# Designs tried in a protein design chat: miniprotein binders against p81326. Part 10

Target 1, 226 residues: p81326
Amino acid sequence: MLHFGGFIMEINHISKILEKEREEYIRNKVEEYLKQGFSKDDAVNKANQSWRTYIGHRIQDVIYNLLKKFLKDSGLKVTTDKALNNRNLPEELDKVKRLIAINYGEYLFLPDADVIVYKVENNDIKIIAIISVKNSFRERRFETTYWKLKLKESPVTSHIKVFLATPDKDNEISYKCPNGKPKKMRIILEYELDGIYFLKEDFEETEKAKHFGKIVEDIIEISKKL
Short names: E, the ipSAE of ESMFold2; O, the ipSAE of OpenDDE; V2, 0.75 times the mean of E and O plus 0.25 times the DockQ between their complexes.

## First folded at step 3 (miniprotein)

Design q5 (at its last look DockQ between E and O 0.01; V2 from the best seeds 0.00; counts 0 for: pae E 15.3 > 1.5, placed apart)
Fold by ESMFold2, look of step 7:
Structure q5 (fold): chain B 226 residues (1-226), chain A 101 residues (1-101)
Amino acid sequence: as target 1 above (226 residues)
Amino acid sequence: GPEEILEEAKKLLEEAEKLIEEARKLAEKGDPESLEKALKLLEKAILLLWKAIYLIEKALDQGVPEELREKLLEAFFKALELLEEAEELLEKIKEELEKQK
């Protein structure tokens, strides 16, 4: 339905579009924090942190909407971890939540999934993939690989594909061996995850490391095997 | 061999975790002497964590059975979690010491 070129253009331009809004956002947030009693320096620092969180969530929203749009005709549904944490959860989503929960004995925890792809057949739900969206690798750099390992521990979740989607603007994982030296973060992420999908053009492409435009084809192929 | 490397890395993680907890208790006291001692403990913990990370990555580079790889990555992730915790506490302690000047 939608032209593939439009899909790639939307992805590659999301951070540019949102950056136009940055100055006004920062100004409003500084004013908000000043009203809360923070010093000017603290308000500026908090406003910049707020922007980084906001733009990360905004990228997640774009990914969610694009996947929902392009997977719909294949009978695949998409939700988010935010939607799963609402108190008034529809029965279908409550089942999705329980199917991705990780069992720690007496406790059940949700992985940091961000975006979840599933299908519904005869009121049965099958989770196909989770996509972790990371804007930077400053914090919790390997959290996604941890969740993949935990999901592999149970036969009820071991089929779930775990993908990482990232703009990687600072080239933290874009190349395996920059300047001839192995980039350990990229190598481990690629080895342990089912795929890394870049929201940019400039990266080292491999069997598992691809442009985000390939993720729809990969998810559809996986869903047909399940 | 990789099994020995995993065991050494786990010992380093356990030692680092104890150092971080001791540093946290010292930071709660808040006096400059306790805060400076906490900094030294955290710096030692961070060094042990990077040593563990190095050992785990070296073992992973050699190719290992799937079961051992899973354990090595579990240890690797734990090391990164502890490293983040230690660095966050270190920053807070540095800020508190600067404030007390």
Scores: ipSAE 0.000, ipTM 0.173, lowest interface PAE 15.3, mean pLDDT 80
Fold by OpenDDE base, look of step 7:
Structure q5 (fold): chain B 226 residues (1-226), chain A 101 residues (1-101)
Amino acid sequence: as target 1 above (226 residues)
Amino acid sequence: GPEEILEEAKKLLEEAEKLIEEARKLAEKGDPESLEKALKLLEKAILLLWKAIYLIEKALDQGVPEELREKLLEAFFKALELLEEAEELLEKIKEELEKQK
């Protein structure tokens, strides 16, 4: 029994744990913005926005590190879009960057790729999956879907699985039809993406909507078919 | 027991954090000698962090009370944060050293 399964279940507490820092973070940021000359109301609003960005990055970092660790023994590698933004990339990462690029005619652009999983075989790189990490769906609700659709348009990238990982704190996509009313966002995301992985227990499980604990196994299985 | 593991893990995190900060200061100097020293510190920090993670995982696998579980998880996420910082800095330093050759 892969010892990794039990530990990944602990990720359910990530949002709760990270939110303990919120009060102090907000206080400090409000003070900072007040010193910059903002009004109290503006300072509070900016602090809250800063927190959303901050907590999003923290969750992304945790997911990145977990995947990097749990996929290591399988020979799979993990990187981020942030790492690919460097002008002087190692050859391997430069190849990864090129293999996820989307063609817009005269320009190549990268999709939002918080986490990128790939393998190296005989000096060839194969991209396995892109994982988008979202803490909340207040903005750009279908951005991940857009990138999935764009990746499907090219034979170079069409095989790349696109996953969404989220704690879904506000229960925006945890259920398909709460109280008999369809949640458009859940239905569309589940339909268009290759999978949704929840960092929580309270959600409607389906073939594509799973607990985050399943993501490692799923990625490894996909990697064997590539 | 799990409480002792938590204390040990916290000590490892504190030590790793100090090493990372020292490495960052050395890296800011930008000379090859300082960069090489920074690399060594970061490598040590990374090892300490992985040790902490391992200990925490071991404690969590044994089953612990909810309060202790939460503290272990906090330490775990802190370890991951520090690990990311250390690895990112390590990569930057390696790149800089390669440019200077």
Scores: ipSAE 0.198, ipTM 0.604, lowest interface PAE 2.7, mean pLDDT 89
Fold by ESMFold2-Fast, scan of step 3:
Structure q5 (fold): chain B 226 residues (1-226), chain A 101 residues (1-101)
Amino acid sequence: as target 1 above (226 residues)
Amino acid sequence: GPEEILEEAKKLLEEAEKLIEEARKLAEKGDPESLEKALKLLEKAILLLWKAIYLIEKALDQGVPEELREKLLEAFFKALELLEEAEELLEKIKEELEKQK
């Protein structure tokens, strides 16, 4: 109960921190570019481009830390694909890696999963979900879909839920049919994936497309059925 | 090796993209001869795209460094994007030809 209310409050608090962080970041970058001899307009444009790259990585870290904090009391663990790529891997994470990796002949490749949720029962590991975090859909728009289809092909991984989390600030997938015109990307992503979680208020909500505030509750519910 | 396979796949993608663009222009003309020619170009483009997909998967099977893996996946997703575009145009042209019979 407290976790669901606390999670929403934490998302709101972090949103305010990120807004202040944005203002400070852009101010510092504008000053840096001006010192390099760029015009004011060019400095502002470059600072905004730099922020878009920075916030993409920052959102991934935020989501990882939020999920780790709010799933812990439900007996769920959280890791990242970056952690699984470490050379000297703890036994538990090595098992996670083996259970989520896709077999390409002689090699095992990890899906490009930003956040991985799993549980440990009687020394057995069960993968619950992977979450792909997308700040923009200009590139790699169907990457998450590819990994979902590959995971679905194996009985070892076919139960793993694949979710997309996105602020979608450019309204690329927020609506299925704005003004009666279908948005193919939204339709395909919603059809193939197990869920889309928006880090924004303005979007067309469906059974699969929800506010990010619902993700903890949904993951806990899924884990109870496994 | 995998790098040579990536370069071959990229050439196949470039050729397929040109064929799709040519087919689109022929489809805009709308006459039966142009539509039939567009169908043949799209069938060839689809074949080249599947060959690119096969080569990319074969390269991934060999195991590759992370940087090369990312480039192979970019080519793979581009192949899927072009394949979808080609198949959609193919169906549209088939429907138009059927209406003209």
Scores: ipSAE 0.000, ipTM 0.120, lowest interface PAE 19.9, mean pLDDT 80
OpenDDE base, second read of step 4: ipSAE 0.177; ipTM 0.586
ESMFold2 (binder alone), look of step 7: mean pLDDT 88; pTM 0.883

Design q6
Fold by ESMFold2-Fast, scan of step 3:
Structure q6 (fold): chain B 226 residues (1-226), chain A 101 residues (1-101)
Amino acid sequence: as target 1 above (226 residues)
Amino acid sequence: GPEEILEEAEKLLEEAEKLIEEARKLAEKGDPESLEKALYLLLKAIWLLRKAIELIQKALDQGVPEELRKKLEEAFKKAEELLFEALELLLKIEEELEKQK
C-alpha cells in the first residue's frame, strides 16, 4: 500500500489541522457569545453546538478533496450533490445526475449523496459509489438507508454502492452495549448499507465497518468489477 | 428565477405536510405494519423538506427583492417547523416499534 500510505498520512495531517481549527473556532465563538450577553457556561455550550454544525460541512469538504486527489490516478472521478444541483451543468455531470436521480412523478430528486464516485469509459458514465457523510445521527439516521432501498428498486441504479462516512464522535454507532452487542442503529446501518467508514480509531472493525483509510482501496477494487 | 423557486419550494412543503399527516394517522393505529409505513412516509417528507430548504437558501443567497425575500423567509420557517414535526413523530414511532419487540 505505497500509494495508500500517502492517503493515510494525509488523513493524519488533516486530523491535526482540524484539532487546531476547533480550538481557534471555539475560542472565537465563545468571545462572540460573551459580547452578546450570554453567561460563560451558555457561551461555551453555544460555541460547541456551533462547532458541531461547522465540522459537519468541513468533514464533507475534506472527504470530497481527499477522494478526488487519491482516486484521480485510478481513472475515477468525484463530484458532489451540490455540484449536480447547479443550473448550468457540463454534459458529463448532467449524465451523472440522470444516472443517480430518483423519479417522484414530475420531480427528479438526487439521493442524499454528499460525494459521488464515477468513471467514464468510451464516453459512457458508470456510477461506482455514493457516500453519505454524517457527523451526527440524531436528525437523519435513516436517510442513507432509505436511499439505499430506493436505489435497489431500479436495475439502472441497483449496482451503486452506498457508503456512510462518519467520525461518530458521540459513539452513537461505534459503541458496544454492556453485553457486548452493537446498538440497534449500528446493526441496521451495517446490514442495509454496503459499508461504513469511521473517521476515528477507537472502534471494532468488521467486514463492512472499517477505518476511513481503507475507502480508496475499496472503491478502486469495486470499480474494477463494474 | 427566484419566483419559480418559491413556487417549487411551496409545492414541496405542501406534499411533505400531506405525508406527515398521513404518517400521523398510521402511527395512531399503532400496529407494526402501520408504524413501518408511517416511517417510510416520514422519510419521504424529510427528504422533500430538505430539498425545499436548499432551494430557499440558494434563492436567498442570490439576492431578491424585499417582498420576495420575506416570502422566502416565511417558507423557510415553515419548512423548519415541518421538519421538526416530522423528526419528533419519527422518534416516537421508533420508540413504539422498540416497545413492541
Scores: ipSAE 0.000, ipTM 0.143, lowest interface PAE 18.6, mean pLDDT 79
Fold by OpenDDE base, second read of step 4:
Structure q6 (fold): chain B 226 residues (1-226), chain A 101 residues (1-101)
Amino acid sequence: as target 1 above (226 residues)
Amino acid sequence: GPEEILEEAEKLLEEAEKLIEEARKLAEKGDPESLEKALYLLLKAIWLLRKAIELIQKALDQGVPEELRKKLEEAFKKAEELLFEALELLLKIEEELEKQK
């Protein structure tokens, strides 16, 4: 059993490990897009976009599997928004889907929820937390914040904690005021979200900004209060 | 004191209103970069508005003269209106960004 400590060290390098596959991935995708009739420049740009999506999903999968494993012993369950998009859901997942849905009048929509943590007690489901996983903040930088605000508007969902997990490879939100200049994105995300968890060591730690290794403990503690 | 809090809150409201208007103009351009910038401005506005609301609530909790209370309540109402406007615009921009994917 890789001790939680050894696993934390591996998490810090997850982005670096995945980046080793980048060159081969990009090469193959460029070739594919060239065969589709794209220009060289367009093929490269599309390949880079494809890579960002691909690596994002890989990191999300790792985080999902980790949380699923480490929360299992506490009796907590984990699912994803993707799992909830099926037409035929088990009763339990159908209830989870309904408990995270946001009301837009005639329509109910799900927030972006890369990972959903919930518990089952006395046949009742309680949603504990939603974790958004972001590898980079190039696109839709504040989508997680929007969903947190929307969840807070309903008494049904207002208790749900929303966390951001990121390696923050480009140091976009790792520090609040590097060189005395405020990083608005870090300040806003930390203010609006319930927590930010970094898959790296080099960041400014605060009450809400912690190493990813703390997320399991924090979720378990929250679950006891619900 | 409470008067200083009101002044600070009003400044935050004014700044937030400017950001919302700028975000609206950017959103009209419709390109992904402009839409992302608009989202950023709106979230900043929302942050300012929430800060203003917190300040106003703190002042109201301390007990204030009736005239000042009315001004604080008006500022609070304005903050809520602007917050709603920002959230509506935010939703529209997110929908547009999703359509462009």
Scores: ipSAE 0.005, ipTM 0.212, lowest interface PAE 10.5, mean pLDDT 85

Design q7
Fold by OpenDDE base, second read of step 4:
Structure q7 (fold): chain B 226 residues (1-226), chain A 101 residues (1-101)
Amino acid sequence: as target 1 above (226 residues)
Amino acid sequence: GPEEILEEAELLLEFAELLIEEARKLAEKGDPESLEKALKLLELAIEYLRIAIELIQKALDQGVPEELRKKLEEAFKKAEELLEEAKELLEKIKEELEKQK
């Protein structure tokens, strides 16, 4: 039993830990934008946007590293879409890239795939899961569902599980019907995706909506069926 | 902020357009399975468009600079047009499915 207990506690606080850097980051960015000739209001807005991008990448990196570590013993491998965006890919990663590509007739495009989990058996590559990481749902709320639908259309990619991982700090999708009103975004995401994993404790748990601590076990179980 | 809402709305509109076009192509095949799949895509497109409209309205209600207001209004108009198109196509497909049954 991987000592997930201490790790789970840390995961629940990732957003809070990263937010401690926010004030200093914003201050420095505002100063940089002011020096570039932007107005105070524009500088603040740009700094905030920069922070959202920055913290999103940091959370993604944490999740990537965690999955890489905890899936290693199971023989599963982990990569990212960023790693696949190279002209000279090793044969293994080139195959991974091709196996997640979506057909648009004359063109192939990659889905947004913050984390890709795959296995190698007898020189054959099987894609197991794609994990989209979202810190907030201010932007691109349904992009993950679009990619899930597109992946489902091809027999080559239809088996790939698509998961969403989020701290959901603003409780945008943590509950289905807060105050008696349905949260459309939660309902749609839960229906269309294979799972939602929360990096927090305060959420409505369902069959598809779970704590992030369950993702490793779920991925391993899926991998055994492929 | 309102700028972020505009970006999200534009993305939702783009996805809705793609879904509507895919639904149209499926509907052209005319078989029951394709028609059912087209219905599902249109239902999702309609939901995306409704969410986009709600987001845009929320942004407009907060008060925005004139330039951003114009962009939001354009996005709103586009959303309504796409919503009407999706609903019309949905009804046509439902009618066709009923005729086949």
Scores: ipSAE 0.017, ipTM 0.256, lowest interface PAE 7.5, mean pLDDT 86
Fold by ESMFold2-Fast, scan of step 3:
Structure q7 (fold): chain B 226 residues (1-226), chain A 101 residues (1-101)
Amino acid sequence: as target 1 above (226 residues)
Amino acid sequence: GPEEILEEAELLLEFAELLIEEARKLAEKGDPESLEKALKLLELAIEYLRIAIELIQKALDQGVPEELRKKLEEAFKKAEELLEEAKELLEKIKEELEKQK
């Protein structure tokens, strides 16, 4: 329990760090744009656009590092699609790539797998889960859902859990429509995926839609069944 | 409302487009297993496109502002184009599968 409590504490601590980082980032970017001759409104708009790009990569790195730290003692390993795209892979990562990649003859395509969790038992590799990290749903909203469909078709990959992790700051899938029902995108994503983990407090929790603090415990439980 | 219907239709169009792209890659590979998978993806894409078209038509039948009407008409045109593309690819794949029996 202290282990999972520590994870929740680190998530809360990182959320506060990211809030402060955002304030400092926006302040510095606004000043830079003002020095370049942009109006205050244009400088603020450009700074916000820059932050949206920055935070997307930042959240992926945060999630990777948190999962790597908190899954290590459970015998679980964590990697990224970026690591798997390296030209010369260690034998273990080459095996991970082969077990998660969709083979189209001459080409291997990795799913939208920002973070990959796997285990090694008796020299065999078992992929536990892939996690797609989305800061925004403005483009390619169903890319993760498509990769779930592809993985489900093969006996080699059909056991792999596909999760979405998102702060959903624009309230695109976490808040209800005025009539009290979840948005259609939320319904589709929740139906097709194995889970959605929110990096925010205010949302309608369900069996599949949970606070990010629960992801470590869920992954460990899944791994025990494989 | 009509704005929400447009959003739902746009989501279905994005998903259908992804399915068509992947089906095309599988069709180029040309083995029976890949062709069967491509067939299933295209059947799903066609289903999503038909749903999107019905949703757009329903929204257009309601009184909507001119700017929203233009977006619904653009989405409708895109859905029809993708549906034609998916159906053409589906027929080519069916023909290729018949040849490999």
Scores: ipSAE 0.000, ipTM 0.185, lowest interface PAE 15.8, mean pLDDT 79

Design q8
Fold by OpenDDE base, second read of step 4:
Structure q8 (fold): chain B 226 residues (1-226), chain A 101 residues (1-101)
Amino acid sequence: as target 1 above (226 residues)
Amino acid sequence: GPEEILEEAEKLLELAKWLIELARELAEKGDPESLEYALKFLELAIELLRKAIELIQKALDQGVPEELRKKLEEAFKKAEELLEEAEELLEKIKEELEKQK
């Protein structure tokens, strides 16, 4: 049985494969925005923004489905924050939603959770981990850290592991001290989060910073302790 | 609603298509390990495509406006085409793995 780790090493090429579609995607979107009355410059900018969103969602979907598949045999379940935003939730998902909610006094809000891993034991739900998927760190660099800190504030959610999964295409957090200069973002994210998982080979590996191929094993191990 | 189902199905199709492409690229390497990974990607793609087909069928069974029906039918056709492609590639890779053994 091919170890999930080896299978996922090929995921390093996701970015390359997706980039093959970029030119056609951009062309089509530019044409679409031109037809909507945007200027050429605006159309190009919007197309590029659309591409970033599109590729980000695709990566999230891939990660979600991979985790869903590989965690299934361990009896673990996965969902997404998007699935939890539905008005009519099955009982199980409604419970999941409540167990990840963050208290803001009069209001409860959900953390950003691209993937939520949980188990069901004797009709009780235990949240194991939240995985945030980031293709780039251009926006909301510490958002995942914020949610981790908020989850720690409640005994209900303090046990939930928060992981970041990223291809880190721009090498924003791949190394702690490239050229002897500390990268603040890498250091903070690694310190505050329970793990960072890279969908690439070229990164500084640490106890918390690992290849994405290790995420399934790590989640399963955590699940056994809960 | 049916529109949401269509959107979800289309997402599944896109993901499946990508997985098939990945599998194809891996298969081109020709080594046993790459072929085995290709099989895993194809298996996942097939699962997603079957799910998409089920979702589309469910939407079609609910009665939808003509325009939406047409889109659903197109998505269904695309899903079937991709499924056939994935299954054919899967079989080809299995045969290749058997030849190497």
Scores: ipSAE 0.117, ipTM 0.516, lowest interface PAE 3.4, mean pLDDT 88
Fold by ESMFold2-Fast, scan of step 3:
Structure q8 (fold): chain B 226 residues (1-226), chain A 101 residues (1-101)
Amino acid sequence: as target 1 above (226 residues)
Amino acid sequence: GPEEILEEAEKLLELAKWLIELARELAEKGDPESLEYALKFLELAIELLRKAIELIQKALDQGVPEELRKKLEEAFKKAEELLEEAEELLEKIKEELEKQK
């Protein structure tokens, strides 16, 4: 059994670092765009757009490293979609890739699986979970849902849990409408996915919608049943 | 057995119906990205409906009790209706995407 207090502490520490990085990043990017001849308003807008791209990659990297660190002692391994797209794969990762690939007739494609959790027992690989990381829902809001539905079609992949991890800073899926109901997008994502893990404190918790701090213990519990 | 096949087919029908409803909501939004996802969900729905029809036909080919046979025939009819609905919506969305260039 693992103690997860350290995981929560790491999440809180990283959150503070990212907030500080944001202030410095925005200031530097605004100055850069002003030097390029953009107006103040355009420079600020471009800096904010640049930050959204940067933080998306940063959050994905953070989630990967945290999961790798805290799942190691449970015999679980973590990789990324990016790693699986390398041409020269170790045999283990090649097997992982084959176990999550989706068949489209004459083509095989990987789902949009930012982080993949698996285990190796007796040289057999079992995929536990795929985690999609989203900083915003402006574009491709149903991408994770599409991949969940495709994975569910095959007996090889139907057991794989599909999770969404998001800070949801713009309250796109954690905000309640004035009638007290969640937004349509939240309802659809929660219904179709196996779980939503928020990297924020202010949200309505449900059986499927939890703080990101719960993800390690949930994954370990799922792995014991496979 | 045939009862398990019916249960499997009914699950596929529920999933397909949900995908068709989701595709309609995306089509109503009308932006190219939403329309592209609507097409993908409809293509998946059609695949699931064809699988459901195949399973139902295999079950009907077995000597099943009349009550179970009636349920399988009802599921078959629902699958065909949903398939026609999904194919019609798919064509309308393709036409809309062409109009948007």
Scores: ipSAE 0.000, ipTM 0.133, lowest interface PAE 17.0, mean pLDDT 79

Design q9
Fold by OpenDDE base, second read of step 4:
Structure q9 (fold): chain B 226 residues (1-226), chain A 101 residues (1-101)
Amino acid sequence: as target 1 above (226 residues)
Amino acid sequence: GPEEILEEAEKLLEEAKKLIEEARKLAEKGDPESLEKALELLELAIFLLRYAIWEIQEALDQGVPEELRKKLEEAFKKAEELLEEAEELLEKIKEELEKQK
């Protein structure tokens, strides 16, 4: 049985491993887009965009599966925003969906919730944490922060922890003050979020910024306080 | 489904084999740069293998048809064997690097 500890240390290489597929993926996508009538330049751009989405989903899937597996023994359940987008939801997931919804007056919208951790006790659902998975911070750098702030505005959702999981391959938030210059994004994300979990070793560790290997323990601990 | 996991696991195993072989070739060169690169490849291979093992185990835990179970178990065994090989090679390379310091 693979112990979580031994396996999780190897997760640091996930981005590098997945990036090996990039060249083939891009080539195939470029060909596909060319067949669709796009120009070569457009095809390349679209392929690169598709790759970013693809790799992001793969990382998310890995994280989801890991959390699902390693939280199972604690009695915690895991779902995704994708699973919640179904029209016909089981009662449990329908409740989960409602418990993470953000009020915009006449409308309720879901936060970006790549992974949702919850528990069921006495037929009551308690949302424990939302994990946002980001491969890179090229776009929507503070989106997770926005959702955290929105969740805080309601007593229904204010208790929900919001975590960011990232390999941070471009070292955008790995350090607070590299070379004496403050990284605004790291500082803000760390301040506003409940935790940042890195799928890498080369980062500045703090109380809130930890290796991804700590996320299971942290979630379990939080779950006991709810 | 389990069939997809098997397919993925088999792909991961093949990739890991390639990485291990490449690492072995690099290690044969014996220079520090080649050895460091070999370590990197082996770390990747080890990750892939551990991931494959994990996925297979997850599939097996969910219950699979007998025919598929057998294939998954075979893949699992192969992954473990490759993992052992990679880890042994990794340690040998580390030892060699230490001797060169």
Scores: ipSAE 0.084, ipTM 0.501, lowest interface PAE 3.9, mean pLDDT 88
Fold by ESMFold2-Fast, scan of step 3:
Structure q9 (fold): chain B 226 residues (1-226), chain A 101 residues (1-101)
Amino acid sequence: as target 1 above (226 residues)
Amino acid sequence: GPEEILEEAEKLLEEAKKLIEEARKLAEKGDPESLEKALELLELAIFLLRYAIWEIQEALDQGVPEELRKKLEEAFKKAEELLEEAEELLEKIKEELEKQK
């Protein structure tokens, strides 16, 4: 229990840090655009758009660090697909790479997995989950779904949970259509994926669509069943 | 978003480059089986490069910050260069296979 309370506290603390970063980032970018000859209104608008891009990278990094910190005491390890693309891998990460790779006949490719959770038992590695982090769904809408469907094809990878983590600030998958139906994209993602974790308060909650604060507990519970 | 497209495009370019390098080694062996495998690798590389170019163009059309735009343009140029290299190698291997009939 204590660990889960600490997780919620860290999420709140990081939200405050990100808001301060936002203020500094926007101030600096407004100044930069003004020096380039843009009007004040255009500079402000461009700075806000630039922030949207920056925060996407920051959210991914934050989620990686939060999960690494809060899963450590449960014997769970966290890595990234970027780490697995290094030329010289430690033996443990080389094994993780092999266990998450997707077979295309003669070829093996890694899924685009922003965060990977695994455990080591009796010198064997078990992949628990991959987490795709998306700040926006404007482009690459079903990439996470594609990787989930490919992983299901192999007995080596079929047990791996595929989760989506998103603030969904533009209400692309958390908001319902005017007729009360969820959007098509929400229906497809929820159906195919093992879970959607929202970094926001206003969304339709289901057994698969939850607040991000529940992710640590869910991952630990899944790992105990493997 | 556009940042995810850039990251994916960069991964596709690295994978295509590896496929082209492996195809060159197979082409140097010169036997029909090796040449046929080299063609398969180059066809895959060409597909990945065209997919990367498509994604980069869509991202550029979305309107992105100048710094990200420059990186996308860099990735686009690298993809075009690799595509030309792969297509050139593909034609040479096809010619060699025809000679070995």
Scores: ipSAE 0.000, ipTM 0.075, lowest interface PAE 21.9, mean pLDDT 79

